# Designs tried in a protein design chat: VH-VL binders against Mitochondrial Rho GTPase 3 (MIRO3). Part 5

Target 1, 175 residues: Mitochondrial Rho GTPase 3 (MIRO3), of Arabidopsis thaliana (Mouse-ear cress) (q9ma88r425to599)
Amino acid sequence: RKVVQCFVFGPKNAGKSALLNQFIGRSYDDDSNNNNGSTDEHYAVNMVKEPGVISDTDKTLVLKEVRIKDDGFMLSKEALAACDVAIFIYDSSDEYSWNRAVDMLAEVATIAKDSGYVFPCLMVAAKTDLDPFPVAIQESTRVTQDIGIDAPIPISSKLGDVSNLFRKILTAAEN

## First folded at step 7 (VH-VL; framework fv_pimurutamab)

Design m47 (from c4 with heavy chain S100T)
Fold by ESMFold2-Fast, scan of step 7:
Structure m47 (fold): chain C 175 residues (1-175), chain A 116 residues (1-116), chain B 107 residues (1-107)
Amino acid sequence: as target 1 above (175 residues)
Amino acid sequence: EVQLVESGGGLVQPGGSLRLSCAASGFTFSSYYVHWVRQAPGKGLEWLGVIWSGGSTDYGNEFTSRFTISRDNAKNSLYLQMNSLRAEDTAVYYCARRYTYGFDYWGQGTMVTVSS
Amino acid sequence: EIVLTQSPATLSLSPGERATLSCRASQDIRKYIHWYQQKPGQAPRLLIKRASQSISGIPARFSGSGSGTDFTLTISSLEPEDFAVYYCQQYYNWPYTFGGGTKVEIK
């Protein structure tokens, strides 16, 4: 039995809560107290069977939403020791959301390097139910290539399918 | 307080080379994508290329063989190396900071004249 | 490449008049267009983003509209400092392209 701990970063309205709710199922979420740009911590758990595995091995994916405030995110260096995969989610229709997510990735990468932690980073493009424009695809691909990570993984809360993301998380966790 | 200041322009003969500089201040230069845009006399603005924060570059189709963009984050500086210059390269060259797939701050421009 | 055609090339008006500037794209670019102002001897200045979104510090008399292939920049009542060249820029597809500009001059 293996547990993969995924920390989910992203700016306000990027789709963090929607992503976690898709893991759990559409559940009630009370965030009305954090109107100023802080997000309450919450968790989503999903148990996944690996394709092609000979054994009856089940993996548990734990997605933890990282709390944010106006200037960035609330995360101690010590807490990052528990991270197996870092996910940076952004609203694919909003340039500010993309830029802030990239900034968060740079911040987390700096903390990890300073602390000696190593884990894969994945960019997740949310709200892809609206057809993106070519420049957004071209630039997000170039920027992820420029910083040495995989191209953004598209998801849509309206379509409800996150299977591709699950597959990529498992692959990243295995190196 | 955000400023971009170009330098290095001047008169150059056809076939010559020239290196432009752009000095940035008032913001964390290393965190931004920066672009070069030129404007020929009597013409509109023409996008030349971009350098991403990690140092990778992309150019407009006609510029890839003759123009090279580079940056020095320690010096808060952006550069444009121009080779095999032609009369049609005569223009004011601007450096510009990326904002929402456009540009929020521009330098004042530096004039490059390619003439015999 | 996407071609942007601005019209008229020159617009001669008096202070207090409304200015309406057109930018037409060679293909559907949705709302992915910005507008800039350039005064003689000065750098361009971002006026309007995403066809119609305001920029902090830009006077309320400037507004943008349009979608698809036809876009308009409107100055509701010209002030002396508004006489300048205006450019549209698309970011729907690479390479980024600009219009040829509309010069707003005193009549």
Scores: ipSAE 0.474, ipTM 0.733, lowest interface PAE 2.0, mean pLDDT 82

Design m48 (from c4 with heavy chain Y101F)
Fold by ESMFold2-Fast, scan of step 7:
Structure m48 (fold): chain C 175 residues (1-175), chain A 116 residues (1-116), chain B 107 residues (1-107)
Amino acid sequence: as target 1 above (175 residues)
Amino acid sequence: EVQLVESGGGLVQPGGSLRLSCAASGFTFSSYYVHWVRQAPGKGLEWLGVIWSGGSTDYGNEFTSRFTISRDNAKNSLYLQMNSLRAEDTAVYYCARRYSFGFDYWGQGTMVTVSS
Amino acid sequence: EIVLTQSPATLSLSPGERATLSCRASQDIRKYIHWYQQKPGQAPRLLIKRASQSISGIPARFSGSGSGTDFTLTISSLEPEDFAVYYCQQYYNWPYTFGGGTKVEIK
């Protein structure tokens, strides 16, 4: 069985728990809670078709929320060995949420480099509405280009649209 | 406390050049995008440009050929290189810290006077 | 570029009075507008964000309202320190633009 392990990072209230619950087929309004009362591991699992093959083969995506403690996150370099794709989610209406997510990306990239691990990093812009917000898109696109990663992937958990994220995870995992 | 302090302003002749500096303290400078905004005497605010964390820059259309923004994260410093100065460039120049697509902290400003 | 028009250019009032300042955008900017206060010889100070959201440390007498193209900054009861120039700034699209300012002066 082909399994892709995705680690989900992001500041408090960025939408990590909502994303995981939406990924397993739950609506935004049912599970938008980022305070589940536990700092324990939170997982979501889904089956997706492998692109580019003639047979109907599948892959299993596992999204693991990385919990943050008071003194920073407690991620060991050994734990990071299991990461196939790192996802950094932020609230697209909050610049501090963006800055914190970028800081997390820098920290994870440093640990990966020190350990010799290589995996793609994706930025996810949460809480986007139907109407585009041009400057937020323009500026976040500029910044991701500036640091050498793909443009942020917009999602709107309230509207239930995350299909583009699944496609990009599969593409990134193959590279 | 968060502080931004500009320096380098003064009197210059038309066609001259000048370099402004902005010293940041009280926050992690490398984590913020910073902007330059100017204000002519008795007039309103005018956005000049921005520098992103990795050093990429964007400018207002009239500034792209004559003004260059740079930063030195190791020195917590922001710079504005001004070339081919004109009388209409006479203004107070502010550096400002980006927050929520606006500016939460500004320097005190430094006056640039372009006159013969 | 998006043009912001502030009116009136000057508002002459006495302490204790209500001030109402207008900012109109040349196109729909939803709620993507900030308000700043600038006192003589000082840098601007962020006063209201996203049309109506309060900023920590700003007195409760300041409030913002509006959406689309028409925005208002209200000072419920003017204090002596409130006599200043006020600017609106849009961030809906690049380049960022400011209004021309409204000067609130003592009558």
Scores: ipSAE 0.499, ipTM 0.755, lowest interface PAE 1.6, mean pLDDT 82

Design m49 (from c4 with heavy chain G102A)
Fold by ESMFold2-Fast, scan of step 7:
Structure m49 (fold): chain C 175 residues (1-175), chain A 116 residues (1-116), chain B 107 residues (1-107)
Amino acid sequence: as target 1 above (175 residues)
Amino acid sequence: EVQLVESGGGLVQPGGSLRLSCAASGFTFSSYYVHWVRQAPGKGLEWLGVIWSGGSTDYGNEFTSRFTISRDNAKNSLYLQMNSLRAEDTAVYYCARRYSYAFDYWGQGTMVTVSS
Amino acid sequence: EIVLTQSPATLSLSPGERATLSCRASQDIRKYIHWYQQKPGQAPRLLIKRASQSISGIPARFSGSGSGTDFTLTISSLEPEDFAVYYCQQYYNWPYTFGGGTKVEIK
């Protein structure tokens, strides 16, 4: 059984709790509140089966929410030691959310580089059902190309279609 | 505090080339996307192109082969290389900072006149 | 490309009057429009974000409204410094496009 540790970053109200609740099989309506912007940890665990007649394997995906203050709190290097994949979730209808998520990615990438940690970073565009528009997708795609990471992965928490995100997380962790 | 200052405009013959500069101050230039927008005399604004913080570029279709945007983050400077200039390129050229999805600060503009 | 049509081309009013400026998009752009002010010999200045959001430092007399294809910029009571050209700009899709402008001039 392979265990994949996915660290979940993102500004307040980006949809981190909604994603975690969907991952463990809860509906969007069951979303829990963030009590404050303080650093804390939440976990969600699920088993993902790889389809394949010849090689049937069970994988355990762990989503670990990393909570930080939105005012530029610096993360410790020890916090990143067990990370296999980092995802950065933002509200796709709010550019403040995008800018903060990009800042978080830059901070995490810098700490990882300085500490010798290597793991893929993925941007996740949440709440695409609220106010999607082409230029947000176009510009975020170009910015991620500039940073050297994959284009943002869209999800819609209210519709519950997040299977593509989980597949991409597992694929990224294998490389 | 935030300032953008264009320079390099002037008179140029059709078919000629010209390089415009935009000097930025009062903000962390390397963290921002910057656009070029032009305005022909007595006419409206026309979007020309953008350079992202990492240096990649996108242009309006009419400009792709003739114009090149570049940046030097160490010098807090933005450039527009203009080639194969035509009379219809006569305009004031503005550099503009992009924050959120808006152009929140603009330079004063520099006039380019393409005439024989 | 998305075409923005501003009307009227020129609006002649006196100080103290209300100005209402129209911008129509060739397709539904939801609320993805900004408004800019340009005075003679000066660069444009951002006035209103995303159809109706205020900008710090911009007087409260400026307001925006609308959604879909029809947008309005309102100046509740014109001051002498408000006589300028006003442009709408869409950011729904590339390429970014501006309207042709509405000149607000002294009657």
Scores: ipSAE 0.475, ipTM 0.726, lowest interface PAE 1.8, mean pLDDT 82

Design m5 (from c4 with heavy chain Y33H)
Fold by ESMFold2-Fast, scan of step 7:
Structure m5 (fold): chain C 175 residues (1-175), chain A 116 residues (1-116), chain B 107 residues (1-107)
Amino acid sequence: as target 1 above (175 residues)
Amino acid sequence: EVQLVESGGGLVQPGGSLRLSCAASGFTFSSYHVHWVRQAPGKGLEWLGVIWSGGSTDYGNEFTSRFTISRDNAKNSLYLQMNSLRAEDTAVYYCARRYSYGFDYWGQGTMVTVSS
Amino acid sequence: EIVLTQSPATLSLSPGERATLSCRASQDIRKYIHWYQQKPGQAPRLLIKRASQSISGIPARFSGSGSGTDFTLTISSLEPEDFAVYYCQQYYNWPYTFGGGTKVEIK
C-alpha cells in the first residue's frame, strides 16, 4: 500500500465537498455549499490497483480539503510538507472561480518554493456538465501553459471523469 | 476605484510606428488579463488582442504581424507597439480589464490618426 | 468568425418609452453574450453579462434575454441618460466579436 496525500484547494462553491463525496463513493448532490467554514478538514479515501504493477502493489489516495484564505484559514508551510499532489478545483462556468483558484495555486507555489518543497499542481475544472465552451478551453489552456502546469482536468457528476482525475493524480505523484 | 488611462496617441504617417500606454490603478493589475480594443471613427468596436496575466499574448489575425502587446506589472502598465501603420488603423484605442470573458472597466481611449 | 447582427441600426424614441434592441448570432452561442452601452465621447460600459445577468450599479430598467442565436436588450422606460449606442459581444468562440451597434436617439 503506497499512500498519496492530495491536498484539495479551491474557492467557496467550487465543488470541493462534492469532489470528496465522489471519491468516497457518495452520489454528487450539487451541494457545493457544504463548505460552511465550521470544519477545517474533510477526507476521502479511495484505493486503486495500479495497472502493470505486481499484484501486491496498490495505492491509497487521501484527499484532504484545505481551507485557505477564501475560507478564512491560513495554510502554514509546515502543513505543505505532507503534500504529494496539490489540486486546485474551480467552477468551470464562473471566471472568478477560475481566477481565485489560480491565485491559490500561485500562493501555494510561492510557499512551496520558499520552503523547498516540490510537488505537482493540477487544475481541476468542476461542473463541466453545465456549460463548457471553446473560449473557456482555449483561455484556460493558455493560462496553465503560462504557469507551466498541465491543462485543466475536467470533471462532472459522471463517474468516468472522477476515475480519470484519480488516475491523473496518481501519475503526477509518481513523476 | 478601478481606473485605466491610455496615452501615446497622436498623428502618425503611413508606414510609421507608435507605442500606446495604459496606466492601471485601484486593483491588483498583475492578477488580470488585459485587452486592447479599437474603434474607428463612426464605427463599432473591434477586439485587437490580449496579454494574459502570465505574460503570453494573443491577437486577432489581422494584427499578428504588426502589433505587439506587453505589460510591466511593477509599473501597473500595459503597452501596445504599433508598426507599419495604415490609414485603416485610424481609431480610438481602448485598454480594457477582463471580466467574465468580457470587459468591466475600460480606459477613456487614446486617438491614433494615420494620415499624411 | 462569429458574426453578430444588431437591429435596428437606429431607434428613435422619447423618454418614458420602452426600447427593444436585437442581436443575432451567425451560429448557436448558447448564452455567451454581453451587452455594453457607449455614450458619445465615452468608453463602453458593461450593462448585462451572460445574456441576462445583472451588473452591480446598472439600473434595473435594463434587462437582457435570449439564447442560441437570438438575443434582446430591453430598456423598460427610457431616461434621458440612456440615449447612447448599445453593443453586443459574444464570447462563445475566438476571436471575440462585437455587433455593429444600435443607436438609441431622442425623437
Scores: ipSAE 0.388, ipTM 0.685, lowest interface PAE 2.3, mean pLDDT 82

Design m50 (from c4 with heavy chain F103M)
Fold by ESMFold2-Fast, scan of step 7:
Structure m50 (fold): chain C 175 residues (1-175), chain A 116 residues (1-116), chain B 107 residues (1-107)
Amino acid sequence: as target 1 above (175 residues)
Amino acid sequence: EVQLVESGGGLVQPGGSLRLSCAASGFTFSSYYVHWVRQAPGKGLEWLGVIWSGGSTDYGNEFTSRFTISRDNAKNSLYLQMNSLRAEDTAVYYCARRYSYGMDYWGQGTMVTVSS
Amino acid sequence: EIVLTQSPATLSLSPGERATLSCRASQDIRKYIHWYQQKPGQAPRLLIKRASQSISGIPARFSGSGSGTDFTLTISSLEPEDFAVYYCQQYYNWPYTFGGGTKVEIK
C-alpha cells in the first residue's frame, strides 16, 4: 500500500533508463550514487503525495527495470508476485519498439494469469518529442482497446515531464 | 507451413450480399492481425481493412459502410461480410497475414463477380 | 490519403538486364514502404521490407533503396521468373495504400 512496486519492461533503446533517471531526479539523495556498469538491478525510488486527499499519506513508488536476456526476462515467475503495476515502455518513433513492447505485455499477462497474480498493465509511449510514427499511434489506441488496457501514456523523457505517468500509476495501483 | 485459404466467392447480383471465409493453418492464428486486400481484374492492389487479434477492425474509408471483417479464433477463421454489392466490387479478394505492417503470407484469392 | 506513384507503368527488358523500378510518395513516409511481386494468376509475395531490408528466401538480386518520397526497387540481373508486376505499399499512415504497379515484361 505505502510502497508501490512498478516493474518496467521494454525493448532495447525504448527509454527505460531515461525514464528511471528522470524519476530519480525527483527522489531523495539515497539514489544519487549511480555507478556505470551497475545496470543489473537498475531502479528508481520516489515519494509521492496523493493530491486533494484530506488525510494525505506519503507513498513510495519504486520503478524497477526488468533485464532482458536472450531467452526471456531476468525474473523468476515468483518475482512477479511483488509487482503492483507493470509498465511497458516503447519508443513512439520506432515500429519495432511498439511490436516488441506488445509482445512483452502479452507474455507477462499470460504468466500473471497462469499464476493467479493480478496487477494492472500500462503502456508508455516514450520519446514523444521525436517525430511520431502515425501508424503506431493509431494502432496503439486500437490494440490497447482490444486487449482491455488504457491507451498508451505519452512521456518525453528528454523534456522531463512524467507527472501524468505518476498519477496514472497511483490510480492503477488503487484499482 | 503457413497457409491461408479463401472461399465463398462467386457470382452475385448488384445489391446482393456475400460472405467470404479465410481458413488459416500452420501458425497461432489468434496471435496475428489479418488483412483483406482486393484486386479488380487487370488492376492493382487495394487495401480493404485489418482485424486485430482481439477482434477490433479498421477499414479503408470506402469500405466502412458496406463491409465487415470478423474472426473466430477457435476455428482459425477470418471472414468478410459484403453488403450492397456494386459492379465495381468485382475483384479477387485476398486474405493476408500481417507482418511488419505489411503482409508476408497471402491466400490464393477468391473471385467475386458482381453482375446481372 | 498517401498516394504512391509507380513508374514506368511497363518496363520491357531481356533476361540478364538490370531492372530499376520507381515509387514516389505524395508526402514524406521516411522508410515505411514495402515491395511486393505478383506473378500472373498468383497472390502477391513480399520482396523487400522497410525500403531496403531483405526477406528470407528472396534472391539476393532484389534490392531496395530510398527514403522520404523517392524509392527504388532494383533487380540486378533479370531471371525468367522475375517477369511479373511489382507493387510498393506504404505503412506510414492509415489507410495503407499501394502503388499502381510496374509490369516487367519480356522484350
Scores: ipSAE 0.373, ipTM 0.711, lowest interface PAE 2.3, mean pLDDT 82

Design m52 (from c4 with heavy chain R98K)
Fold by ESMFold2-Fast, scan of step 7:
Structure m52 (fold): chain C 175 residues (1-175), chain A 116 residues (1-116), chain B 107 residues (1-107)
Amino acid sequence: as target 1 above (175 residues)
Amino acid sequence: EVQLVESGGGLVQPGGSLRLSCAASGFTFSSYYVHWVRQAPGKGLEWLGVIWSGGSTDYGNEFTSRFTISRDNAKNSLYLQMNSLRAEDTAVYYCARKYSYGFDYWGQGTMVTVSS
Amino acid sequence: EIVLTQSPATLSLSPGERATLSCRASQDIRKYIHWYQQKPGQAPRLLIKRASQSISGIPARFSGSGSGTDFTLTISSLEPEDFAVYYCQQYYNWPYTFGGGTKVEIK
């Protein structure tokens, strides 16, 4: 597709805003991760060339930040209607961040199932430059395997290296 | 009320096999990771292994070839299959629920004695 | 594997006294340590999580501190029910490991 709608979920301070800012080339701002407690949308747009020999056509990735209320039960089926790929980002150095991201994935997956929606889910391990602990890495790998999704994709938001994530999103969206 | 109850312990001869069970109640068992921890008489605690919510497992290195952890979410039950038992496996075996990379609720323990 | 060394092995004190228990890790585990209490014939009970965080239902006299390789569990004023064995447990790396335990016994 020429336009891929990516919904970005994750707990407060997981790096959601920093990731979106990297897509549009803005400088990193720690203050951008403030949570207002409501379900809102915020987006970034980037044009990414599809690698390969078959088709060299620019594709647009649209990342929309979805903010879930503290109780997690305010998200409606209408909110997921346009989702092509769901991204769950967490702070890889914070055990609570991982737990909350997994809870969010379970909630979104339940709503999707109940509504007949089908879209791939990707876990994103942010702040990998902060030296995450090995037990958390192993748990995240095992849990994603059990759920039937790909292992978490590591990124360092401050370094601006998200090319692997872009490729994974495009691949997931095609099927 | 969260509860874990172990059963299946007893006397076993060296080289024998034994299957331990842990019955869970008071929480959504399928959503939690559960561990087995053992304690030899008069000794400290030793982590044996974990089973994740979907059935993947990880073990302490000395247990991988002889012990298998499994779960039955429909029955809210956790199992430990123990093979090729040795005198050194004599211990109280606990099942424990994962909480913050530790354990918030433990069963009462079941005693396994390996002797001839 | 990460080795946790608890000292002293036995601590003999009277009710009302302060108890200070040490746990030392063979490498930097940041704050990824929990403390447990075990009474004779009972399963362990979680007392302190992540080096210094309190657990609901645990008396305020129990506190934890430390980071890196050196950790302390403090009982500010021993009650009769506090005479037990205490274990530290690290979760920085696999496998999970426990200290050898410190027995707090009545003098």
Scores: ipSAE 0.491, ipTM 0.764, lowest interface PAE 1.3, mean pLDDT 81

Design m53 (from c4 with light chain K31S)
Fold by ESMFold2-Fast, scan of step 7:
Structure m53 (fold): chain C 175 residues (1-175), chain A 116 residues (1-116), chain B 107 residues (1-107)
Amino acid sequence: as target 1 above (175 residues)
Amino acid sequence: EVQLVESGGGLVQPGGSLRLSCAASGFTFSSYYVHWVRQAPGKGLEWLGVIWSGGSTDYGNEFTSRFTISRDNAKNSLYLQMNSLRAEDTAVYYCARRYSYGFDYWGQGTMVTVSS
Amino acid sequence: EIVLTQSPATLSLSPGERATLSCRASQDIRSYIHWYQQKPGQAPRLLIKRASQSISGIPARFSGSGSGTDFTLTISSLEPEDFAVYYCQQYYNWPYTFGGGTKVEIK
């Protein structure tokens, strides 16, 4: 109820570690050098206010970065039992990043279906200040509609405004 | 190997209808976005529309009311329904597999001639 | 819609010569352009992606350059099989649009 477990998927350099650092109030350029391949787990925990009528409703959100190796993700099927929301982050300026994130979502959705797990999946468009172009925005929106998920949620590591993403994660977990 | 093969072209009277087919093989058809592109005599290539992997469609503005794209993943087939055909619709029609906001594999094309 | 203007419409050259083909966009499309080759009676073939990136299986004599509004396809030394029509295609904004083509023909 009060604690939401959000699993963070995405290809290398998509912004997973930067997102977790931003969530706990750290700069992406201060801590990024210590994250690549040097530790086995990366977690971020913080309180987030829910949107809507009840302004005093706070929840604890836990972002767990899922490790990747050779373009695949390292996660047991059993570990997904703890997932309340999965997000798939991609670099919005890089088509390879988009394609890998969509593939990861399909893989996770398949595992969830096979295991009887039910949790929402959200696409997250990172680095939206780094060269998004109209076609990428148009197509990512259409593709998410086509597969039955919400439109990608834009964030920018440079601007540091990610509050909308965290609120959407909490809202998705309620459903 | 990857192949796309169009069929269904021919001579049609103005105002008529025609349905084109595209048979795909050599790849997991259901996982790909596929497009229709046409080429009129003396003109370059013209993007007509796309069908996404889940079946949703998008078209170039002037095609939305007269042309419908559909797919049958069980048959590895793509279709283009053309209605209210005009002389300016005379063209070779290609189906093409989406790659990097462009097209890596194309069919051979099927000729549609709209003439009285 | 974004208009792509290719020039010249026809380029008459001999085998072994260098071919330089131009594509000009009606607005800034950054680097979001692909190049295709089409031989008579055949479907187009993808040659160059995102202005300058190579495609597996395409000979090294083909190269692309440019950014913004002005783009160039270069064939460093024409082979007999290179005499074809070449098209640029933008993917900066919907709808996708193609240039009118440049025909490279034997002199």
Scores: ipSAE 0.455, ipTM 0.731, lowest interface PAE 2.0, mean pLDDT 83

Design m54 (from c4 with heavy chain R97K, light chain Y32W)
Fold by ESMFold2-Fast, scan of step 7:
Structure m54 (fold): chain C 175 residues (1-175), chain A 116 residues (1-116), chain B 107 residues (1-107)
Amino acid sequence: as target 1 above (175 residues)
Amino acid sequence: EVQLVESGGGLVQPGGSLRLSCAASGFTFSSYYVHWVRQAPGKGLEWLGVIWSGGSTDYGNEFTSRFTISRDNAKNSLYLQMNSLRAEDTAVYYCAKRYSYGFDYWGQGTMVTVSS
Amino acid sequence: EIVLTQSPATLSLSPGERATLSCRASQDIRKWIHWYQQKPGQAPRLLIKRASQSISGIPARFSGSGSGTDFTLTISSLEPEDFAVYYCQQYYNWPYTFGGGTKVEIK
């Protein structure tokens, strides 16, 4: 059993909660029905079997939501040492959501470089099924090529989309 | 406080070349996408192309072979190299700052006249 | 490419009157449209974003509406400074395109 630590970044209303709520085996702590407003991090756990693997090999993917307050990152340099993959989720219908996610990626990449940490960064386009927006897809693809990362991964909270995202995260962590 | 100032326009003969400049101030130029938009005398607006923050470019189909956009982030400057100019390229050329898939700040424009 | 058709080409009105400007898209663009104002000798100015969203610093008399293929810019009571050319711009699909403009002129 291998554990993959995935840090989830993104602006408010980008779809972070929706993504975490799609996890199989989510904990009681993922429900915020009586949230006192003091929780800065959310955790969700999903177990995934690798397609085409002949041996009885299981991987555990742990998503950790990183909350950003108005005065900057609440994430320490030491905490990034535990990161295997960083994802930056944004609302695909909102350019400001995209811009903030790109800024977060740049900030996290800078901290990682300064600290000597190396991990893949992935952009995740949320809410892609609500209103197809061809220009946003075309432009985000150009920008990610320019930055040197993979094209944004679309999700719509559909089971197939979520499974594809998990597979891509695991692949990125392995490479 | 945010300003874009174009320069380099003038009279040029058909088949000639011209390089336009756009000087930006009042915002973090390196972090923004910037566009060129032109307007022929008495006509409407026509989108020409964009340069992304990392230096990649995209153009309208009519402009791909003759026009090149570049930027110098250290100088907060944007450029448009125009080659093989035609009479129909006569227009005011604006540089424009990207905002929400549109343009919140524009330069004053620089006039390019292609005529013998 | 998506074609935007603005009508009328010219609208002749007096100060205090209501102006209604139309922009029609050749296909469904949802609400992915902006409106601009251009005065003679000046660069365009962003007025309305995403069909109906206000821009800070723009007077409340300007409003936008519509979705799909039909969009309207309304000026509830014309002021002397509002006599200008107005353009719509779509950003649903590449390339970006503008309408031909509606000139609002004094009667």
Scores: ipSAE 0.448, ipTM 0.723, lowest interface PAE 2.2, mean pLDDT 81

